# Miniprotein binders against Probable RNA 2'-phosphotransferase (kptA): the designs that were tried, part 10

Target 1, 222 residues: Probable RNA 2'-phosphotransferase (kptA), of Haloarcula marismortui (q5uxb8)
Amino acid sequence: MPDAVRRCPEDGFFEGDTCPVCDGAGTHILDGARRRQLSKFVSGALRHFPEDAGIEVDKAGWTGFDALRVAVERQYDWADAAALAGVIATDPKGRFERTGVGNEAGITTAGGRVRAAYGHSVDVTLDGTDDPVPATLYHGTAPRNVDSIREAGLKPMSRQTVHLSESAAAAREVGRRHAADPVVFVVDATAMQSDDRRIVKRGTETYTTDRVSPVYLSLLEK
Below, E stands for the ipSAE of ESMFold2; O stands for the ipSAE of OpenDDE; V2 stands for 0.75 times the mean of E and O plus 0.25 times the DockQ between their complexes.

## First folded at step 6 (miniprotein)

Design c6 (from E7 with V34F E35Y V36F K37E I38V G40D N41G K42E T44V T46W; at its last look DockQ between E and O 0.39; V2 from the best seeds 0.00; counts 0 for: pae E 1.9 > 1.5)
Fold by OpenDDE base, look of step 7:
Structure c6 (fold): chain B 222 residues (1-222), chain A 81 residues (1-81)
Amino acid sequence: as target 1 above (222 residues)
Amino acid sequence: SKRVTIEFEGDSPEELKRAIEEVLKLAKEYGGEFYFEVEDGEVVIWIRGISEEAAEKIAEKVKELAEKLGLKVEIEIKEES
């Protein structure tokens, strides 16, 4: 059984008992059973049977978050926007992508678009995940996380993958979700790939990986 | 019409594969559309476009199949949109 989904008012959705950013307890959103149940429905809806689920997906696989919410609420009387947002944000296998919500992507319960990142049986064209990875990537975070990252590296936060940015500017923008003056780590993507660590391009200026060891990290100097 | 969601869990890839194949046969028998996903030790199957009676029969047969194959199973039946 998967862990419960909780929500930190500042840092967004997470699985488990404590916020991976601030160690706060947050608020309970979904137990593990309902999380799994809802995840299967959303996955099926986005990948295989959108019409049956009561949604439409475009050629790139996108549907509106609000439209998907309506479909979810129709299927389960216990499901709401927070449940859906939480499932999307905390999916351990990176099945889902959500865009159009800015820095609030991990917190917001309204707006934006959602798609499955892979595994479709319906006719969709996704961005190439095998696109070349830049030699250098970046990760934005709060200053309070620097010591932990230096010691343990980058681990998944609200999502179950580490999100890396193509530019320092993009990384800072991501980091502003967590702090007014975010710090940026430089990631040696070439070295990672040479060590058979997979990095995948997901969206515009966004890359994902399972973890980043400290050996590949350096703090970007201001 | 109904949609049946089936989740199998087990340690044997071969048994999971057999489960997929047998459920596919059931879906075809009852005229349902079949979708599936495979992960480590887990299989999720969706059968849609079937009657309530068919859904119940499938659920029963799937339970029997799971027992036969030594798999854990969870089944959900929902109304289609």
Scores: ipSAE 0.384, ipTM 0.803, lowest interface PAE 1.1, mean pLDDT 85
Fold by ESMFold2, look of step 7:
Structure c6 (fold): chain B 222 residues (1-222), chain A 81 residues (1-81)
Amino acid sequence: as target 1 above (222 residues)
Amino acid sequence: SKRVTIEFEGDSPEELKRAIEEVLKLAKEYGGEFYFEVEDGEVVIWIRGISEEAAEKIAEKVKELAEKLGLKVEIEIKEES
């Protein structure tokens, strides 16, 4: 269950009991249950069914904050501009972006535009076209890590990003740095990219991403 | 028409994957549009463009599925505009 969203008059929206800047309690905006409920609707509306949610997204995925507020208020009688602004400003998963309000995105309850940062099913083009990514990528690891990776996926740990290899052979070579007999995971990069997960080429055979959920992973049978 | 929002939560990625597959079958059976997202031990699924009767039947079957798979579930049925 996520924390409640509160609002500090000076520092804007925050989650939890006390403002991380001024230590004040602020005012209550939204409890955790309603925060989850609203964030799911906003995510779905921006990514998957904007027209059926009562909004329109442009080519880059943006909709007006005020238009989204109207859709949210239609959906839930308890929702308002502060609830929407708070959910966007405090989202721990980085799912939402807001622009057109300068550095007041964490404070203002009006104006600007909003989009989902990733995960669209509708026809949008996000900024930053990248080099081609192979349909399948690979990750080599020590055998002792297999169970945790199957359960939790690939996470960046001490690095800022997860490193993926273009071939099973390259993945085994990388994995050999950690174990004499490495295990290779197969990564469905096509599925990741169809879900708008970003994969970046870093070298001739190396790619990076922020993490790989277990649904994209399988063991190479060998 | 109705939209069903389903959130599964659990520690087993295999059971979460199974839940997605089974709910996709339900969406096809009732002719609903199917969308899903996975993050951090959670799966959110939307099925939209269905009747209230279909949404209620889906909700009942999803609750049974969640119990079978040992997953926590929340279900919301809303009218679409």
Scores: ipSAE 0.482, ipTM 0.860, lowest interface PAE 1.9, mean pLDDT 83
Fold by ESMFold2-Fast, scan of step 6:
Formats: sequence, C-alpha cells, structure tokens
Structure c6 (fold): chain B 222 residues (1-222), chain A 81 residues (1-81)
Amino acid sequence: as target 1 above (222 residues)
Amino acid sequence: SKRVTIEFEGDSPEELKRAIEEVLKLAKEYGGEFYFEVEDGEVVIWIRGISEEAAEKIAEKVKELAEKLGLKVEIEIKEES
C-alpha cells in the first residue's frame, strides 16, 4: 500500500506522516488507496488514452494542469486540484513532469502544464505463443513525408512511441487519416528485434516501438 | 464506452508476463485497445473502447486468471468521456 499524501503549508506535498523538511504533520490530502487509483488514471491518461480521458496533449506530450484537473474530477468525485497536485509532486517513480509554475510545482494547486516523463514506458516485449510479433510490420503515411522518413526514420510525433500495423492494408487505412493517397513503408521487424529494438503489441493489429531507423525501412512497391 | 483498469501484483515475473499476454488476448477478442505498464512486481493494464457487457466479461475472466496464476488483482470499470 503506498503512503498517504499530506501537505505542509510551507514545504508543499509529501508522503507519509511527517514533513521531511520541518517535521510537521501537515494536512491530509489522500489515503494510500485513492493515491494509487488516481496515479494509475493520470499515468494512463497522459501516456495511453488522453483523448478518451477528455484531455488534449500537444506534440511534446503536454496538457494544461487545469484541463487534467477537470478530467480527474470527472473520473473521481473525491478528487480535486490538491489531490492531483499531490500525486504529481510525490510520485516515487518520477513518472510526471510539471512546468510553468516556477519553483512551486511541489506546492501549488493551479497552473502550469503536465506531461508523462520519458523513460517510464514498459520494457516488456509481448511475444506470446499464439500471437508473436510478425516478421514484417507496416507504417502508412502521407507521400510528402517519404523523403524525411528515408533520411531520419520513423520518430514519435505527439506520443512517446511509433505506431506500426500488422498488415499493409491496415497501415494504408491508418495513412488515409493523413492523406487521400497514402504510401506504406515496410518495417523489417525481425531485423529490429535481432538488434535488440523493442516492439510491443498494443492492440488487435497495432504495435509500438521507440523509433525505426531508416535501415529497417523500405517503401512498399505498388 | 467503457475502460477497464487491471492491476496485477505478485512475486513471479513469469506469471506477471503470462497475465499480460492473456489479457492482451481478451482485449483482442472484445475489440478493445490495450495498454500496460510494468514496475517492481506489479502490472497495470488498461483496455478501452469496449461495451459495458464486454467490460464485465473481461473483469470476470481476469479474476479467474488471477486466481489461476496466484496473483493479486484489482479491477476498475469506468465510463470514458
């Protein structure tokens, strides 16, 4: 069970019973169970399902603290700005980053932007017996992106990972969201895995990876 | 639509990995999007974009899976916004 979150008026949010700076008791904000519930929701919303949580995340992964607070309050009737600020400020795994509030990120219950910190994604590759990572994966994109992809590879846009499809048809369908006449890149997933590159299954026909170097890419001939 | 949040906790990395693989199969079966995070003997899985009936079926099967694998489990079903 994680420790409760409390708040010192001078030193900000802390976990446990005693402020690490002044030894005061502070004010109770969240018990351990609710802290855990809220932390899971915030992590998932920022990393995996922002749109479904009702927030908008920019290209760099940021959302407004106030927008995230509204999402949190809609999710849990017991949660408020202090609960959200406290979860972010006291996260033992350092999963969250908050900017735009100067040196008050550990104290303030308003303002700034929040995002998931890089480097806290899962390291587990799913290679189940019935559903292994295919030898070949696909990425659909607008024709205007071809030259940049050939030069620099595939990189994350507004999320932490690159999304790949299980079939050329699925990739083309995804690509139609970006252009009426999309092109498809073929990804040598076997070579990537041989080079210790992580590929993770995320959905029915969807896989994610950190990046795809140009050496693993070729344009699908039509 | 519904989102299911599943937390597994246990001492065996192998059983935790098995839990992730089996829940991924359930997400695929019910047409949901699957996400997960692993840290220090615990796994959190989210499945989104599914019906209420699918969420309830997944929760039932996940409880049976946890019992089979000897893992502690907590499940939450919430409406998406």
Scores: ipSAE 0.505, ipTM 0.842, lowest interface PAE 1.9, mean pLDDT 81
ESMFold2 (binder alone), look of step 7: mean pLDDT 86; pTM 0.842

Design c7 (from E7 with K17L E21D E35W V36Y K37T G40D N41G K42E T44E T46I)
Fold by ESMFold2-Fast, scan of step 6:
Structure c7 (fold): chain B 222 residues (1-222), chain A 81 residues (1-81)
Amino acid sequence: as target 1 above (222 residues)
Amino acid sequence: SKRVTIEFEGDSPEELLRAIDEVLKLAKEYGGEVWYTIEDGEVEIIIRGISEEAAEKIAEKVKELAEKLGLKVEIEIKEES
């Protein structure tokens, strides 16, 4: 169960019982159960069923915060602008991006645009690159793919981009989808970005790119 | 056509990854388009473009799979727009 969401009048939304900035108690916004319920609806609406939720997302996945608020209020009698803003601001998984409100994203209950940072099943092309990219990223794969990757690099699957992880452990976990004992490639993300190759953060531990040339790859020695 | 949303939860990364592999095979068998997202302790899978009959069969098999792998599962079937 997630922690409750509360609001400090000075410092904005926070999770748990105590404001991390001023140690005040703030005011209650959502209990953990309602936080989970609202968060699932919001992520689902942005990723999978915007039409069912009654919102429109543009080609980059953005919808207006106020339009999303109307959808939320229609769905749940107990939810309001503060509940929505709080869920977005305190999401520990990094599932949401909010823009157009400057440094007030953790505080304001109105304005701006919202999108899912990753996980879309609808036709969306994410174009933001503001999130910092680590110097080194990782890609986990089945051992049978090693020779192909060494010759041709990492290529996207149909409807997919190349997925990269922030750590070798995370990459190995992803690679277990294809093999019990996956191998991990090390990606020189600094060199890629120096060569104007786009890498986009798509979640807490995941990044995407169009492809990775062999010159940026080395096999992690295990 | 139908959309099936499947959410697996559990403490075993190995069993969560096995669930993904099995559901992907099942989706391909019924000609569905599939997407998935991996998060800490949970996996979400979306299957689209399948019939009502296929969706119900997938839901039943997914429940059996979750029980076999010791995972919690939530399944939602909706009409696709």
Scores: ipSAE 0.146, ipTM 0.617, lowest interface PAE 5.6, mean pLDDT 80

Design c8 (from E7 with E33Y V34I E35Y V36W K37E N41D K42Y T44E)
Fold by ESMFold2-Fast, scan of step 6:
Structure c8 (fold): chain B 222 residues (1-222), chain A 81 residues (1-81)
Amino acid sequence: as target 1 above (222 residues)
Amino acid sequence: SKRVTIEFEGDSPEELKRAIEEVLKLAKEYGGYIYWEIEGDYVEITIRGISEEAAEKIAEKVKELAEKLGLKVEIEIKEES
């Protein structure tokens, strides 16, 4: 079960029982079960079913915070602006972006706009100048795949997209699903993006792309 | 077209990963768009852009998969728009 969402009057929303800044208890906003329900709805509405949720998402994925709040209040009689703001502010997976509220994004219950940072299945282009894609990404794989990858690059196989990790350690852990002793490829994400290859963040350390040409790949260590 | 949302719950990360892999194959077979996330002891999967018949077949196979892997499952099928 996810942790509850609470609010500190000075430091804003936090998850769990204790404010990470001041060690205060704060006030209760959402229990874990309702946090999960609301988070699933908001994530789904922004990524998969905006029309069903009654919101309009522009081509860059943005919707107004206040419009999203109205949709949330229509969906759940227990949810309000504070519940929505808290879910967005405390999301451990970084699924949401909020802009247009300056330094108050962790505290304010009104204004600005919201979008999903990744994972869209709707017709959305994630444009912007400040995306969190690192210069270098990593891909863990079984040693038997090395020659194929060097020749043909990374392809989705049974996945819809190619999955890349933010760190070598995370990539090695992913590779352990396929081999006890995985190898790690280094991906030149800066070169990919400069060539207009789209890379989308899917989680804290996970990114996706359609394919990775061999020109962007090198083996970390053999 | 239909949207299928699947939630698996279980104590085994290995079983949850296996469930994701099998559902990814299923979504690809039926030509759906798929997204998934792991959150501790549960995984959320959304499949979009599939027919009603495909959605029903996916739901049936997903229930069988959950039983086989000892996972709890919730499945919702909805019209996309």
Scores: ipSAE 0.011, ipTM 0.390, lowest interface PAE 9.3, mean pLDDT 77

Design c9 (from E7 with E33T E35F V36F K37D I38Y E39D K42E T44L T46Y)
Fold by ESMFold2-Fast, scan of step 6:
Structure c9 (fold): chain B 222 residues (1-222), chain A 81 residues (1-81)
Amino acid sequence: as target 1 above (222 residues)
Amino acid sequence: SKRVTIEFEGDSPEELKRAIEEVLKLAKEYGGTVFFDYDGNEVLIYIRGISEEAAEKIAEKVKELAEKLGLKVEIEIKEES
């Protein structure tokens, strides 16, 4: 169980009972249980489910602090900007980076950008996770993205990697998080593998890849 | 639909790996999508796209699995947005 998060008005966020700089008690921000709960959500949102959390992550992994705060407040009625800032500032595992706030990253409850500090999710080498990749995979998206995808292919705009589904139905469900009438792209996984492009099973029905060139894509008819 | 977040803690890499394998099988049974991170002596697993009944059943089975494997477990069920 992690220590509680507290705040010193002069020295910023700290974990435990006393400010390491001034020995003051500070103000309570978050107990250990809620700190752990919020840390897991923020880590997951930045690394595994940004679209479900309602945030957009750029190609370098960054999202706005304020956008992440809105997502956090929507998820937990007890969480606020101070709770989020405190979790980020005191994370003992170094899971988060914050930039755009100068020397105030340990103190400020506003501004800047946040990303997951350590790179990609650990590669899965468990028995069964290296099962053969299906010949065809699917990607669901909002109609507004069709022209961009046809010209530039699939890029990890909302995630660290491009996520592909095993079925058209699963891809359509993923797309429904972004649009009422999602469209589905068909991915020629056989052609990608023949060209030595890596596709990795990351979950039960989910596959990831770095990018998908337009040559491997076609729009599924409805 | 629901999202289930599971954290396993323990000192045995073999039991942590076994926990991941069993949760992957369980999520497939209930039609969920799974992501996970392995971080030293901790494993975080996220299961998405499942019903409330499936989430509760998964939580029950995961708790039993953790006891069987001698692992600490924390489980959270939340609505997807």
Scores: ipSAE 0.136, ipTM 0.617, lowest interface PAE 5.4, mean pLDDT 79

Design p1 (from sa3 with E56L E60Y K63F E79T)
Fold by ESMFold2-Fast, scan of step 6:
Structure p1 (fold): chain B 222 residues (1-222), chain A 81 residues (1-81)
Amino acid sequence: as target 1 above (222 residues)
Amino acid sequence: SKEVLIYFIGDSPEELKRAIEEVLKLAKEYGGEVWVEIEGNKVYIVIEGISEEAALKIAYKVFELAEKLGLEVFIEIETES
């Protein structure tokens, strides 16, 4: 069971029973069960079902905090702006980003924009970099997908883009989300870029592309 | 313990219902607590309170199920904090 969310009037939202800054008890916002329910709904709405939740998500994944609050209030009669702000501010997994509120993100119940930091199945393009793309990238997948990938290449399917990793180890960890015993494909990123296929850096070891033709793929030997 | 987040998309209400039924059966088999949200042609399921081994087995079976039923699926395994 996750910890309850409470609010310190000076220091903002915190999890558990005691403010980490002033040792005060603060005021109750959400119990652990409701925190869990709201967090899962917000995560799902931002990543998977924004239209069904009644919010508009831009190409970078952002929605207005106020629009998200309206969606949350429609979904749960016990939830309000403080509940939403508290869930976002105290998320231990770093699932949410909030911008447009300066240093008030841990305190304010209004304003700004919210997005999921990762995990989208909807069409969003997170901020990339102009850093050089490595010559070789990697893709982890379930063993049952090997024959299909060899025939048709990598397709986004339930994701809007194909995710590629900088190392075989990173690709294997990504693949573990899809299978207990993932396999890794080697991607010839140099050949892809020479053919004007766009690859974009999304994080320290993560890259995205629209599709990968079989001609650029080989199975990592094991 | 682990949680498994499952998102199905498909145009067949019958296949979506079948997917929900099979996932609920898997959750029961592995002793997981289930949360389900249905909106039109989309289903979001969370299974909580399960071991890492159970989470990986569930994810594997769910990907196989989605292919069999012609559904789009997104799966994420997370550690409960």
Scores: ipSAE 0.056, ipTM 0.562, lowest interface PAE 6.8, mean pLDDT 78

Design p2 (from sa3 with E52W E53D E56Y E60L)
Fold by ESMFold2-Fast, scan of step 6:
Structure p2 (fold): chain B 222 residues (1-222), chain A 81 residues (1-81)
Amino acid sequence: as target 1 above (222 residues)
Amino acid sequence: SKEVLIYFIGDSPEELKRAIEEVLKLAKEYGGEVWVEIEGNKVYIVIEGISWDAAYKIALKVKELAEKLGLEVFIEIEEES
């Protein structure tokens, strides 16, 4: 169960019982159950059922905060602008982006635009239709694994699939979980797809495949 | 751990109830904790505390279930926070 949402008059919305800035109690906005309920509705409306919710979402995913507030007020008699602003401002998962309000996003109950954040969740594509895949992908690993990868390629090992990153920087970050000084392999995704190897997008910068043969791999130069 | 978010939409209370019952069985089978919220013609179900492999298998089975019951469904897999 998520924590309740409260509001400090000076520091804005916060989760739990005590303002992290001033240690004040603030005023109650939403209990945990209503916070969860509203958060799931807002997320679903932005990503999956905007027409049913009565909002218009542009091709980049944006809707007006005030339009979203009207939809929320129609859905729940207990919800208002403060409830919506509080849910967006305190979301621990970073599920929502808000723009057009400057540095007031944690405080203001009006204005701006809202969308679901990119790459926070993966909509499962069923029936084998895959999103477009970049021509080049990356895999970060510990230096000790280089020789085995050159010989045998990338295999799932302890994972169900091989995980690939969209950028060298993202691959290095993944590799840092296993080594302080990771190396990065470059994956020729175009060649893999030309050979009917399936690569599927599973997150903002993350892709999966069954295996990567050494013929598609090269070590990224410094 | 992974979280599976399921949104069922449909006009049949009986089919929505059947969907909830079947998803609860799947959550138990894969060792996940489950939350269910009913909002008119929509049902939100969250299954958490599971592996990526379990989440993907649940998603596939939930899609088949929705097709069988004539329900619209949206499924998301995300990192549990």
Scores: ipSAE 0.295, ipTM 0.737, lowest interface PAE 3.1, mean pLDDT 80

Design p5 (from sa3 with K2E E56D E60D K63E; at its last look DockQ between E and O 0.20; V2 from the best seeds 0.00; counts 0 for: pae E 2.3 > 1.5, placed apart)
Fold by ESMFold2-Fast, scan of step 6:
Structure p5 (fold): chain B 222 residues (1-222), chain A 81 residues (1-81)
Amino acid sequence: as target 1 above (222 residues)
Amino acid sequence: SEEVLIYFIGDSPEELKRAIEEVLKLAKEYGGEVWVEIEGNKVYIVIEGISEEAADKIADKVEELAEKLGLEVFIEIEEES
């Protein structure tokens, strides 16, 4: 269960029982259960179903904070601008970006724009700088998938991100979850990044991206 | 440990109910804690406390289930925090 969201009048939103800046108790905004409910709705609306949520996202994934607030208030009668601002400000997973409010993103209940930082199923091109990415990455898969991958590339299907490995050995190990004798695709990560395709380091040897076009793929020779 | 968030969207209450029942079985099989919320034509299911391997297997099976039941599905897999 996530921690509750509270608000300090001076220092802004925080999770748990005590303000990390002034050690005050602040004012209650959301319990953990409602925090979870609101967070999933906001994540889904920004990544998967903006039209169904009644918001518009631009090509970079941005929507107005006020438009998102209206959508949230229609979804939940217990949620308001403070609940939305608090969920965005305290998200432990870094799912949300807020801009257009200067240094007030952790404090203000109005203004600016919001987007999901990653994970879109809708047509969005994200900007930004990430950790250094190797020139070559790898993807392990079942042999039955080779023809479809050569034709259509690597797609997340319903998962929203494609997982890539730092080494052929790591990719083969991941592929073993899906087949006893997996094959490995080589991914031209340098070319992807030169074409402004975002690749994000997610673990020690793991990277994620939205999709990999066939032009960046080749089979590792046996 | 991993968290899997599943969004099912569809116009058939019967198929949404079937999807919920099958995902609850998967959560139990892999030892996950499960939370379900039904909101109109959408179902949200969170499964937490599972391994990365279990999360991948659940996602694979959920994609197959959604195709079989004619439901739109979106799956988010994230590390628990």
Scores: ipSAE 0.395, ipTM 0.797, lowest interface PAE 2.8, mean pLDDT 83
Fold by ESMFold2, look of step 7:
Structure p5 (fold): chain B 222 residues (1-222), chain A 81 residues (1-81)
Amino acid sequence: as target 1 above (222 residues)
Amino acid sequence: SEEVLIYFIGDSPEELKRAIEEVLKLAKEYGGEVWVEIEGNKVYIVIEGISEEAADKIADKVEELAEKLGLEVFIEIEEES
């Protein structure tokens, strides 16, 4: 169970018993069970089913905070602006971004825009980052997936992100999870970043992205 | 350990119920703790406390299940903590 969400009048939303800035108790906003429910609905609405949830996301993934508030209030009779703001501000996985409210994103319960930071299954283009990324990355997969990947590209499928490897050897090792004789795709990461596709380093040899269009892919062997 | 979140969307209450039942069996097989929420034509299922390998296996099987039952599905795998 996630921790409850509380609110400090001076420092904004926090999780747990006391404000990490001032040690004050704050006021109770949302218990852990409802935090889970609301967080999962908001994540799903922003990533997967915005139209069904009653919101619109633009091509960068943004929706209005106030529009999202209306959607969550329709979904749950106990939800309100403070609950939504709190879930966004305290998310332990960095799933949400909020803009258009200056330095008050962790405090205000109105205004601005919200998006999922990653994990979209809808077609959005997130801004690039300053993270250094190798010019070439790799993806290992089962031979049975090759035709679909050449046609449709790499999609997150059973993960919220597409995983890419720093080397062909690392990609082959990942591919062995799915097949004894994996094949490796070569990913033109430089071209992806030139087209404002976001690639993020997750570990020593691993990177993630939301999707890889076929134009960036080739097979390692002929 | 990993957390698997599954969103099923569909118009058939019978197929949504089948999906829930099958995922519960799957979670038991891999030893995960399960939480379920049903809201209209949507079902949210969370499976917690499983290995990364188990999460990958569950996700693969859930995708097969959704295709078989004619349900739209979205799956998220995240690290716990």
Scores: ipSAE 0.449, ipTM 0.816, lowest interface PAE 2.3, mean pLDDT 85
Fold by OpenDDE base, look of step 7:
Structure p5 (fold): chain B 222 residues (1-222), chain A 81 residues (1-81)
Amino acid sequence: as target 1 above (222 residues)
Amino acid sequence: SEEVLIYFIGDSPEELKRAIEEVLKLAKEYGGEVWVEIEGNKVYIVIEGISEEAADKIADKVEELAEKLGLEVFIEIEEES
């Protein structure tokens, strides 16, 4: 069972008991059981059965946050905008993308668009493959994963891709979903591309690739 | 270890129940822990703590099961974090 979702008034949503930024307790949003339940519904709605869930997704997989909220509230009497925003913001697998909001922490409980980042069975066309890839990308993770990554590199989840961030800050935010003190790997995207390794832009500041070998990775020192 | 997420969709509660029972047997066979949630015409099942090989086998068997029972099915396989 996943950790509970809480909300810091200053720093946004987080999982667990303590805000990873200010060490505050925040306010309780969802217990682990409801978090899992809501997450599975939302991911299913965005990936597999939007019509059955009562939402519409465009060709790029986007739906309105407010439309999704309405669907969530119809599905669960205990769910609200904060619950939805919290699940999206704290997802440990990076399943969700949210845009049109002023805060990366997902503090806003209205407006913007949401989509699944990957794993669709519905016909969607994510961001184009012709977008330029920065020379350097980043990957945020928990400290406990460092040794495995050094040895084996970044491996995709089964039938999925590795997600990379455009900035160290964005990577840290992804990592905070896994640990209070995330580590960031630097990815030599130029070297990867020179070796015919494909990297594709997938949304704002997000890139995907099949695998990153350790030879392209270095740990960003604090 | 990996996890398998299964969505069943169908109008027959009886068929959904049968699907759950069969998936529980599969999970036990491969040593996975199971979470099940029933929501109207949908069933969510998560099998955790299994090997990649086991996940693939489960996925294949679940697809066959869904076809037999006339259920819509969506299967996701992910590495546990």
Scores: ipSAE 0.590, ipTM 0.881, lowest interface PAE 0.9, mean pLDDT 87
ESMFold2 (binder alone), look of step 7: mean pLDDT 85; pTM 0.831

Design p6 (from sa3 with L5T V46I E78T E79G E80K)
Fold by ESMFold2-Fast, scan of step 6:
Structure p6 (fold): chain B 222 residues (1-222), chain A 81 residues (1-81)
Amino acid sequence: as target 1 above (222 residues)
Amino acid sequence: SKEVTIYFIGDSPEELKRAIEEVLKLAKEYGGEVWVEIEGNKVYIIIEGISEEAAEKIAEKVKELAEKLGLEVFIEITGKS
């Protein structure tokens, strides 16, 4: 049961088979798979890779709808302004905010600004009981890096993400690739998740994040 | 570079978790950047920054994985080459 996006000429974008306002069938815009794919690209471009997508995001998180449309059209040959507008207007998770178009946000395929909405929720539990991220994670590093990490936190090297391990032993092994006597930082992953910091699993016992502020870090003492 | 979009749907949290773990392992092996979004019984994974050959191999392995785990899967390969 994919959630398709359709368009009513008078009432705008809707999901499912029937317009909630006029009961008309409307015109097909996106199937569920393409809807999810485009939604994830737009979310990623606004939050994680705006430069790679060829857009600029201001300090408040906004980019122009038309600039985002150009990026979408470059990425997918099946996507257009209607597909982008439809994804934004019908997003069930409220991941997007659009301004500068008055009450026409559900209808218009042009103009305004778009940003990732504050307070959107990515459900990180599969059945409402699972927690896929451990409460504590670990980072192994060379002793020479301790002072800079205590002051500035963990930052990505070049364009890479910050890598975290599920166990102190795994972190120490990673650290041994860079120093004979590595030290291990303890990362308060529960506090990071409570502050809506994103941590992503990357293989077995390994996780990635954008950065780790010093407030979440402590040295593992022996 | 290419991007592989993977969309899993299933009713088993255990099988969905297993699918995520295997796909993340594949992404790491091919040096791809990964994004994961979990929405109840649906999992959306994007792997990007990989070669066309890597994308095709990942798509093939992911189809086999979904069959083994009894999951519905949608896979698309996009990007400039």
Scores: ipSAE 0.000, ipTM 0.115, lowest interface PAE 15.4, mean pLDDT 74

